# VHH binders against Putative asparagine synthetase [glutamine-hydrolyzing] 2, part 12

Target 1, 228 residues: Putative asparagine synthetase [glutamine-hydrolyzing] 2, of Methanocaldococcus jannaschii (q58456r2to229)
Amino acid sequence: CGINGIIRFGKEVIKEEINKMNKAIKHRGPDDEGIFIYNFKNYSIGLGHVRLAILDLSEKGHQPMGYNVDEDKIIYRDDELDRADIIIVYNGEIYNYLELKEKFNLETETGTDTEVILKLYNKLGFDCVKEFNGMWAFCIFDKKKGLIFCSRDRLGVKPFYYYWDGNEFIFSSELKGILAVKEINKKENINKDAVELYFALGFIPSPYSIYKNTFKLEARQNLIFDLD
Key: E = the ipSAE of ESMFold2; O = the ipSAE of OpenDDE; V2 = 0.75 times the mean of E and O plus 0.25 times the DockQ between their complexes.

## First folded at step 4 (VHH)

Design g13 (from h04 with D31E S33D G56D G57S S58Y; framework vhh_8h5u_2; at its last look DockQ between E and O 0.34; V2 from the best seeds 0.00; counts 0 for: pae E 13.2 > 2, unsure alone 58.0 < 65)
Fold by ESMFold2-Fast, scan of step 4:
Structure g13 (fold): chain B 228 residues (1-228), chain A 120 residues (1-120)
Amino acid sequence: as target 1 above (228 residues)
Amino acid sequence: EVQVVESGGGLVQPGGSLRLSCAASGFTFSEWDYAMGWYRQAPGNQHERVAIITSDSYTNYPDSVKGRFTISRDNAKNTGYLQMNSLKSEDTAVYYCAKDYYDSLFEDYWGQGTQVTVSS
């Protein structure tokens, strides 16, 4: 799987922008893709997902996935995501999700670990990640609280890159996903210090990438973006 | 299908020159998230990186070859090159062309290599 998103202040995110990001990383998940767009007074959000279906081809595994808290209902169809209070794009596997379902007495309807993440986030907030045993990179949009919550697993197994310029927060599982956003491709510059580190070490160490304003989310790190 | 084909190796005397070529298919050298590199391995030694060129054409070389080797790429032909001058017996090795991700510790050899032998 692969995840993509744009959080923008001022100008609206257009579905085609997320489409291009999904296309750039389609090799990560050729079996399914989804897009969510949300416009509010002061911000615009787009979330994208490409899915690799290893064991379950069910539509119930579709992402972006939403949770409507009042109705206790999971939403896995793009055209219905406006009804959700919490929306996630997620790449990973939570090994202990069935144990967590039992421990926290969760009622679930999809049988997915994605749903367990959404419901545990609703119950525990940011501390939900302390319960997870697995590999993950995700972005949660909490519409009621007006915040973005991003997380990467303890060992940094699943990739998470992000760009920030003071006006746009853009994330992707791969650098080329971020550069598929046309305006960012025009603005981004090579980080010469990162090039020298790459030559010296054979890789660019976190949190840096080859680009000046694009970074890796560190292993075990959470990022919380307050939208108001 | 992703692959690279190395060519241009051979037998030369010390002080000679060779130009190696790396023809790529299934990917393009103008893609943003990787570098193209040349690596070598001699019998009894671990492989080493001898040249790197980034997608934006920044280059780097270890001291053992700096000033003697020049890496370049032709994105229109989807081909990379290694110009080797002032060759030494210590340069004798199989040379590999690889796509190299910026944030990876692994080496990704896509071709079978080309033999360079420097001997009088």
Scores: ipSAE 0.032, ipTM 0.503, lowest interface PAE 6.4, mean pLDDT 84
Fold by OpenDDE, look of step 5:
Structure g13 (fold): chain B 228 residues (1-228), chain A 120 residues (1-120)
Amino acid sequence: as target 1 above (228 residues)
Amino acid sequence: EVQVVESGGGLVQPGGSLRLSCAASGFTFSEWDYAMGWYRQAPGNQHERVAIITSDSYTNYPDSVKGRFTISRDNAKNTGYLQMNSLKSEDTAVYYCAKDYYDSLFEDYWGQGTQVTVSS
């Protein structure tokens, strides 16, 4: 699986941008893809997901996945995500999702760990990740609170790249996803310090990447954006 | 389909020179998010990176080959090169070229390698 997203101020995100991102990382999930676009007065959001079919390719596993809190309903279809209060794109596995369901008395309809993430976030907020055992990279859009919440697992197993320049936040499971919509693939955008680290270590450590303004979310870290 | 073909190896005497070539297809070494590296593996040893060139043309060499080896690439030909001078018996190995994503080595991109034997 792979996740993509764009949060932009002052310019609307269009579906084609997310399509490009999904296409760029389609090899991570060739079996299904989803797109969510939300335009608000002061910000625009696009979320994308590509899915690898591990078990079944039912709609219940489709992402982005939405949660309507008031109706206590999960939204699976892209064209219905406008009804959701919380939307997630998620790559990973929460090993203890059944235990968490029991522990926190969560009622679920999809049987997925994704649903457990959504509902536990609704219950516990950002602290929900403290309950998770597993590997994950995800981005949650809390429409009611006007927040973006991104998280990466404790060991950094699932990748999470992001670009940030003060006005635009672009994230993807792979650098290619970002490059699909942001023209940063230029010599002048090379992070010289990152190159030096690469020479010294044999890899570019988090939070750095090969490009300026482009980072990897560190293991066990969260990113929170207040959009309002 | 991604393919890499190493060539240019052979038998050479100590102090001699060889120029290895790495022909790539299905991808380009000139992409800014990739580096190209040369690796070698001697019998019983692990793979050792002997040269790396970044998309910004930065190069790096381990002390074992520094001053003797030079990595380069021809973007027009989509080919990487390793100029090896002042070869030593210790340089005997199978040499591989690989595409590196900086975060990790994409080992599946290197080919069958080319044998370099330095012997008197």
Scores: ipSAE 0.026, ipTM 0.460, lowest interface PAE 3.0, mean pLDDT 89
Fold by ESMFold2, look of step 5:
Structure g13 (fold): chain B 228 residues (1-228), chain A 120 residues (1-120)
Amino acid sequence: as target 1 above (228 residues)
Amino acid sequence: EVQVVESGGGLVQPGGSLRLSCAASGFTFSEWDYAMGWYRQAPGNQHERVAIITSDSYTNYPDSVKGRFTISRDNAKNTGYLQMNSLKSEDTAVYYCAKDYYDSLFEDYWGQGTQVTVSS
């Protein structure tokens, strides 16, 4: 699976941009894809997901996945997501999701660990990640609280790259996703210190990437945007 | 669309030499945001990087091939090369060239590769 997203504070996000990001990382999830767009007065959000459906062939595993809190209903169809209060894009596996379902007496309808993440986030807020045993990279848009919550597992198994310049936040499971909508692969944007590290170490250590303003989210790291 | 085509492989005796070529399209080796690399894969192994050349012509090699392999490029032809001297049986592999993003982002640029076999 793969995840993509754009958060902007001065310009709308259009579906075509998220579609380009999904196409750029399609190899991660050739079987299914989804898109969510929300344009509001002071901010705009697009989320994208590509899925390897062989492990879960039902429509109920489709992402982005939403939760309508008042109706206690999961939404997993793109054209119905505007009714959700909380929306997630997620790549990973929460090993203990069945135990968490019992521990917190969660009533679920999809049989997915994705739903458990959504309902525990609703119940515990940011502290939900303290309960998870697994590997993950996700982004949650909480519409009512006006915030974005991104997280990466404690070992950093699932990838999460992001670009941030003060005006827009763009993330993807791979740098190729970011490059699909943001032209940063020019000489002037090369981080020379990262190049030197690459030649010395054979890799570019977290949080750095080859491009300025572009980073890897570190293991155990959470990132929160207050959209208000 | 980025594309690479490897050529120049073949069967060669131990101690012999080969020159591999890498024709690229959809990107330019001389641009700062890219390096070009040569990689090899023997059966049952992961890809091993055996040479890299940056847009500013810095080169690097692992100890296993240092002094025997030389990477170069012809920017006018948008073509990279790997000169392989003093070949050993353990150099037998399929050789690939790829655009290198200075980390693990080069997977989409693997061509079909060119087979190098070092045997008597």
Scores: ipSAE 0.000, ipTM 0.222, lowest interface PAE 13.2, mean pLDDT 81
ESMFold2 (binder alone), look of step 5: mean pLDDT 75; pTM 0.771

Design g14 (framework vhh_8h5u_2)
Fold by ESMFold2-Fast, scan of step 4:
Structure g14 (fold): chain B 228 residues (1-228), chain A 121 residues (1-121)
Amino acid sequence: as target 1 above (228 residues)
Amino acid sequence: EVQVVESGGGLVQPGGSLRLSCAASGFTFSDWSYAMGWYRQAPGNQHERVAIITSGGSTNYPDSVKGRFTISRDNAKNTGYLQMNSLKSEDTAVYYCAADYYESFPEYDYWGQGTQVTVSS
């Protein structure tokens, strides 16, 4: 699977932008695709997902996935996501999701670990990640709290890159997803210090990437973006 | 679809010269996302980096070839080159061209098929 998103102040995110990001990383998930666009206060939010289904490709596994808290219902159709209170794009596998379902008395309808993440986030907030045993990168949009919550697993197995310039937060499982909507691959945007580190070490260490204003979310790190 | 094709290898006597070429398609060497490099593997040895060049023209070489090999590129032709001078028998190897987007050391996204260089009398 692969995840994409744009959170932009003042100017509307259009579906075409998220579609370009999904196309750029389609090799991560050719079996299914989803897009969600929503305007919230002073921000426009776009979330994208591409899915690789190894064993089962049911509609109930579709992402972006939403949760309507009052109705206790999961929403897995793009055209109904505006009714959700909490929306996620997620790449990973939570190995202990069935144990967590039992431990926290969760009632589930999709049979997915994605639903367990949504419902545990609703119950525990950010502390839900302390319960997970697995690999993940995700972005949650919480309409009720007015925030974006991003998380990467303990060992940094699942990739998460982001661009931040003070006005626009763009994330993707791969740098090429960000490049699909932001022309940062120009000489003036190269981080010269990162190039020197690459020559010295053979790789660019987290949190840096080859580009200015573009970073890797570190292993075990959470990022919270307040939409107030 | 992205690919690179190496050419220019051959048999040469010690002290001789060869120029290797790397023709790229599906991406460009002028894209600042990528460095272009040359790597080699001799029988029984691991892969070894012999030259890299960034889109800005910065180059890097290991001591084993420094002063003898020169990496360059022609962005208009989307072709990279390795000029090899003062060749030694220990330079005998299959030479590979790769584009490196700075993230996947030691793995690179765009390895070619390789071109054989043999230095012997």
Scores: ipSAE 0.013, ipTM 0.455, lowest interface PAE 7.7, mean pLDDT 84

Design n01 (framework vhh_7pa5_2)
Fold by ESMFold2-Fast, scan of step 4:
Structure n01 (fold): chain B 228 residues (1-228), chain A 119 residues (1-119)
Amino acid sequence: as target 1 above (228 residues)
Amino acid sequence: QVQLVESGGGMVQPGGSLRLSCAASGFTFSEYAMSWVRRAPGKGPEWVSTISGSGGYTSYADSVKGRFTISRDNAKNTLYLQMNSLKPEDTALYYCAKDRYYLGEFDYWGQGTQVTVSS
């Protein structure tokens, strides 16, 4: 699977932008694709997902996935996501999700670990990641609280890259996804310090990339973005 | 379809040696820098070593300098890590990683090969 997103202040994200990002990383998940767009007063959000379905080919595994807290209902159809309070794009596997379902007495309807993440986030907030045993990279949009919550697993197994310039936050499982909508590869945008490190070390250490304002979310790191 | 398959791990006593191999396919091997990264029990991933596409440049983490040697055979699409004077703290799952040249991004990680150093 692969995840994509744009959070922008003052200018609307259009579906075409997220579609271009999904297309750029389609090799990560050719079996399914989803897009969510949300516009609100001073910010605009787009989330994208490409899915590789190994065990469950059902529509219940579709992402972006939403949770409507008041109705206790999971939403896995793009055209119904406006009804959700919490929306996620997720790449990973939570090995202990059935144990967490039992431990926290969760009622679930999709049979997915994605739903367990949504419901545990609702119950525990950011501390939900302390309960997970697995590998993950995700972005949660909490519409009620007006925030973005991004997380990467303890070992940094699942990739997560992001761009931030003060006006828009763009993330993707691959730098190629960000490049689909932002020309970070222009000459003036090259991070000369990162290039020098690459020649010295043979790689660019986290959190940096070769491009200015573009970073890799580190292992065990959470990013919380207040939209207010 | 990029694939990396590590092998050569095992159990050795302190002071012993092991040679790890990584068989690569699905990309033009000689064009990419390759790295070894390890994950010890209860710890995050630690970068171990990198070799340039041509093999002309190598770099090592301070913890392994003088003990480990990275090399590659571009004709066979294979990456190697020669590990000498192994210590208990070298115990880890070792991963082969393909780096996108000039991006510092690891596109793919192999399944890993376990190295255990104990008496």
Scores: ipSAE 0.000, ipTM 0.119, lowest interface PAE 16.0, mean pLDDT 80

Design n02 (framework vhh_7pa5_2)
Fold by ESMFold2-Fast, scan of step 4:
Structure n02 (fold): chain B 228 residues (1-228), chain A 122 residues (1-122)
Amino acid sequence: as target 1 above (228 residues)
Amino acid sequence: QVQLVESGGGMVQPGGSLRLSCAASGFTFSDYAMSWVRRAPGKGPEWVSTISGSGGYTSYADSVKGRFTISRDNAKNTLYLQMNSLKPEDTALYYCARDKYHLSEWDEFDYWGQGTQVTVSS
């Protein structure tokens, strides 16, 4: 699986932008694709997902996935996501999700770990990640609270890159996903210090990437982006 | 053809030691960070340790700090994990993994070995 997103102040995010990001990382998840676009007074959001399913391609595993708290319903169809209060794009596996379902008395309808993440976020807020055993990278958009919550697993197994220039936050499972956004491809420059680190260490240490304004979310790190 | 072949696993009593090896072939070994990842019975994978291509940087999971030492011999294309003061909770299948380390994706693993079993029991 792979995840993509744009949070922008100013211009609206266009569905085609997210489509291009998904296309750039399609090798991560050729089996299914989803897109969510949301425009509000002072911000515009696009979320994208590409899914790799080895055993089944049930529509109930489709992402972006939403949760409508008042109706206690999961939304897994792109054209219905406007009804969700909390929306997620997620790449990973939460190994203990069945234990968490029992521990927190969660009722679930999809049988997915994705739903457990949504419902535990609703119940515990940001502290939900303290309960997870697994590997993950995700972005949650909480419409009612007006915030973005991004998290990467404690081991740094699942990748999470982000671009931030003060006007838009763009994230992707791969650098090529971020560069698929036309304006960013034109603006980014190589970080010469990161190149030196690569040759010295054999890798570029977090939070750096090879590009000046693009970073890796470090292992065990959460990012909370207030939209107001 | 990239290959990673682990060895050195076995059965030991608590407090014992084991040294795991991973023989790498099919790529320029010194260009890649390498990791050890373990999977306990009925659990998901847990990252244990990483070493940079040059060997100049190492990192460890909190559960193994002070007990395990990762190292590499680039002349022999071999990765090692020295495990001391072993505990029952270290029982797992241990995998050698190559970090998917090119400039675009350095922290995902693109090749895994078959795993070597470590059992710690009294």
Scores: ipSAE 0.000, ipTM 0.150, lowest interface PAE 14.9, mean pLDDT 81

Design n03 (framework vhh_8fcz_2)
Fold by ESMFold2-Fast, scan of step 4:
Structure n03 (fold): chain B 228 residues (1-228), chain A 122 residues (1-122)
Amino acid sequence: as target 1 above (228 residues)
Amino acid sequence: QVQLVESGGGLVQPGGSLRLSCAASGFTFSEYAMNWVRQPPGKGLEWVSGISGSGGYTTYADSVEGRFTIIRDNDKKMVYLQMTSLKTEDTAVYYCAKDRYYIGEWSEFDYEGQGTQVTVSS
């Protein structure tokens, strides 16, 4: 699977931008794709997902996936996501999700670990990640609280890259996803410090990348973005 | 808890230089990006410059690139804005701000500073 998103202050995010990002990382998940766009006062958000379905391509596993808290309903159709209070794009596997369902008395309708993440986030907030055994990279948009919550797993197995210039936050499972909508690869955008570290260490240490304003979310890290 | 205290503003002639300072407390300074934002008279806030937690990454608004330099001293918990070739358009109240996002090992929240006035006039 693969995840993509844009949070922008000022200009609206359009579906075409997220579609370009999904296309750029389609090799991660050719079986299904989804897009969510939300425009509100001072910000605009787009979320994208590409899915790899190994066993069964159930529509109940479709992402972006939403949760309507008051109705206790999961929303997995793009054109109905406006009804959700919490929306997620997620790449990973939570191995203990059935155990967490039982431990926290969660009632679920999709049978997915994605739903368990949404419902446990609603119950525990950011601390939900402390309960997970697995590998993940995700972005949750919490409409009611007006925030973005991104997380990467304990060992940094699932990739998460992001761009931030003070006006737009762009994230993707791969740098090529960001590149689809932002020309980060021009010579003036090269991070010389990251290049020097690569020659000294043989790798670029988190949170840096070779491009300015572009970073990796480190293992065990959360990123909380305040929209209001 | 979080406290940011700006200083170093003042009256300066066009073409002059100033160094703004921001003293930070109440959070693990090296883990957060720091920004300078400004508010010109009668206008909204505009972002000026940013620096990563380690200081290895800097960014600038087009209007100030090549003229301003952002630096930080993590041992002293300070961030600075070195301003050169100042223009009348740079006249504004300058604010030191912790980045809008928190990035760290699983979970916290914070606020921004009081500001310092810069006036560029003969």
Scores: ipSAE 0.032, ipTM 0.461, lowest interface PAE 5.6, mean pLDDT 81

Design n04 (framework vhh_7b18_3)
Fold by ESMFold2-Fast, scan of step 4:
Structure n04 (fold): chain B 228 residues (1-228), chain A 121 residues (1-121)
Amino acid sequence: as target 1 above (228 residues)
Amino acid sequence: QVQLVETGGGLVQPGGSLRLSCAASGFTFSDYAMGWARQVPGKGLEWVSYIYSGGYTEYQDSVKGRFTISRDNAKSTVYLQMNSLKPEDTAVYYCAADRYYLPEWDEYDYWGQGTQVTVSS
């Protein structure tokens, strides 16, 4: 699977931008694709997901996935996501999700670990990640609190790249996703220090990349954006 | 299995030219950035030139204006055209593939075996 998103303060995010990002990383998940767009007062959000269906192609695994807290209902259709209070795009596997379901008395309807993440976030907030055993990269949009919560697993197994310039936050499972909507590869945007480190070390250490304002989310790291 | 195979090195007189080629296999070439680095006798490895998947290029100051990096995605090959060669350009030149655009770019480091360039009268 692969995840994509744009959070922008000012001009609206349009569906075509997220569509371009999903297409750029389609090799990660050719079996299904989803897009969510939300516009509000001072910000605009787009979330994208591409899915690799190793099991059946059940629609209940579709993402972006939402949770309506008052109705205790999971929303897995793009055109109904406006009714969700919490929306996620997620790439990973939470090995202990059944244990967490039991431990926290969660009722679930999809049989997915994605639903457990949504419901446990609702119950514990950011501290939900302390309960997870697995590999993950995700972005949660908490519409009622007006915030974005991004997380990457303890060992940094699942990739998460992001761009931040003070006005827009763009994230993707691959730098190709960001490149689809942002020309970060221009000469003035090259981080020469990161390029030199790559030839010295054989890798660019987190959180850096060769493009300015573009970073890799570190292992065990969370990012929180207050949208107000 | 990933391979990078350099060719085109050799002996050349000062002021001469050489063109290095690096043939890549085992990965989707067009998705990768490619670079050239060199190991000068008595010195460590130093970066020479870099070309991104989209074609943007960077050069070390000492080779700027003399060396040109280019790529042919249809042939999965990156080139280094070296003009106005100087004795201080004598080194083993290595081709490198950067998985920067892929999710696990930091898990692999693809380097060729190197090709010797000697600039001497």
Scores: ipSAE 0.000, ipTM 0.117, lowest interface PAE 15.8, mean pLDDT 80

Design n05 (framework vhh_8h5u_2)
Fold by ESMFold2-Fast, scan of step 4:
Structure n05 (fold): chain B 228 residues (1-228), chain A 120 residues (1-120)
Amino acid sequence: as target 1 above (228 residues)
Amino acid sequence: EVQVVESGGGLVQPGGSLRLSCAASGFTFSEDSYAMGWYRQAPGNQHERVAIITSGGYTNYPDSVKGRFTISRDNAKNTGYLQMNSLKSEDTAVYYCAADRYYLGEYDYWGQGTQVTVSS
């Protein structure tokens, strides 16, 4: 699987931009793809996902996946994602998701670990990652709180790259996903402003890409971006 | 010795205010680029994060305290703070400060905690 996204403070993100990112990393997930676009007062968000279905191509595994907290309903259709309070794009496997379902008394409807991540994030917030045993890279858009929460697993198994220039945050499982929508051709030291991008649970991100303003989210690191 | 030490806890009436301090020794917030957080544990309740501040000043709060609590740091004094306003009985807990430099769980320093009781 592969994940993509753009968070922009200004011009709206359009579906075609996310579609270009998905196409750039289609080799990671040729079996399915999804796109979510959301525009709000001060920000615009696009999330993309490409899925590799090894054993089952159930529509219930489709991403981006959303959770409507009040209705206790999972949303796995792109055209219905506007109803979600929390939306995720996720590449990984949480080995202990069934144990977590039992431990936290979660009722689930999809049978996926993705749903367990969404529901556990709703119960525990950022600390949900402390409960996970697995490999992951994900981005959660918490619409109710107006924030983006990105996470990468403890061993750094699943890739996560991002670009930040003070106006837009672009992420992808592969650098070429970012390059599909952003012209990054400078090979120079990291811009000072980009160093101000922060990780709430881990600290001091490194190593960095050779491209200006482009970074690799490190093992165990989480990024929280306040949209308000 | 490397440590963080909380202070400022006590008994306060509902609607009151309290300021907690977290003094670091054996490392420096400014030079070492630590993030600092405040966590609380109440009897019978789950341990929860109530505030975090990064070396660059980015802050984050859960909905339960957002607008009432403010985290800050004074790097020159090597001390972090939690200003708690409009206190409620459900804010009663032992409050802990923690500092983390590199990765979650690898370079953590936790204090012993300070009791905050909100009661008439």
Scores: ipSAE 0.000, ipTM 0.120, lowest interface PAE 16.9, mean pLDDT 78

Design n06 (framework vhh_7aqx_2)
Fold by ESMFold2-Fast, scan of step 4:
Structure n06 (fold): chain B 228 residues (1-228), chain A 122 residues (1-122)
Amino acid sequence: as target 1 above (228 residues)
Amino acid sequence: QVQLQESGGGLVQAGGSLRLSCTTSGFTFSDYAFSWFRQAPGEEREFVGAISWSGGYTDYADSVKGRFTISRDNAKNTFYLQMNSLKTEDTAVYYCAAELRQYSLDWEYDYWGQGTQVTVSS
């Protein structure tokens, strides 16, 4: 699977932008794709997902996936995501999700680890990641709180890259996803310090990339973005 | 032109309290999120706490939850770390950091202070 998103202040994010990002990383998940757009007075959000189905291609595994807290209902259809309070795009596998369902007395309707993440985030907030055993990269939009929560697993197995310039936050499972909507690869945008590190070390160490304002979310790292 | 300046550090006995301040200039304070980090000798810099640009959200490292409180005062262009029930393990140089509208639990911030020493004796 693969995840994409844009959070922007000022100009609205349009569906076409997220569609371009999903197309750029389609090889990560050819079986399904989804898009969520949300516009509010001070910010605009787009979330995208491409899915690789390992077992059954159930519609209940579709992402972006939402949770309506008052109705205690999961939303897995793009045209209904406006009803959700918490929305996620997620690439990974939580091995202990059935144990977490039991431990925290979660009632679930989809049978997915994605739903367990949403419901455990609702109960524990950011501390939910301390309970996970697995590999993950995700972005949660908490619409009620006006907050973005991004996380990457303890070993850094699942990729997460982001761009931040003070006005827009763009993330993707691959730099190709960011490049689809932002020309980070122009000559003037090369991070010369990162290139020098590559020649000194033989690799570019996290969190850097060869482009300015573009970073890798490190293993165990969480990023919280306040939209208020 | 942009500056972050820590104050309030010093020597204190275990169980005591200190209040750190970070006074800022050169940007619009209300647009920024703020964090505190610390670094003990021979160790890596670690996250301590953060406050969002709205002030509506705070986050803390597990080692300080319930003991430390981060707050901000937009009228004074200053943010704070109230440190209670101090332990010898809290001994470190404390740094303040600022980023436009977001915060992270890592060291990637636009602006950093120069650090202030906190020493907790047994």
Scores: ipSAE 0.025, ipTM 0.446, lowest interface PAE 7.8, mean pLDDT 84

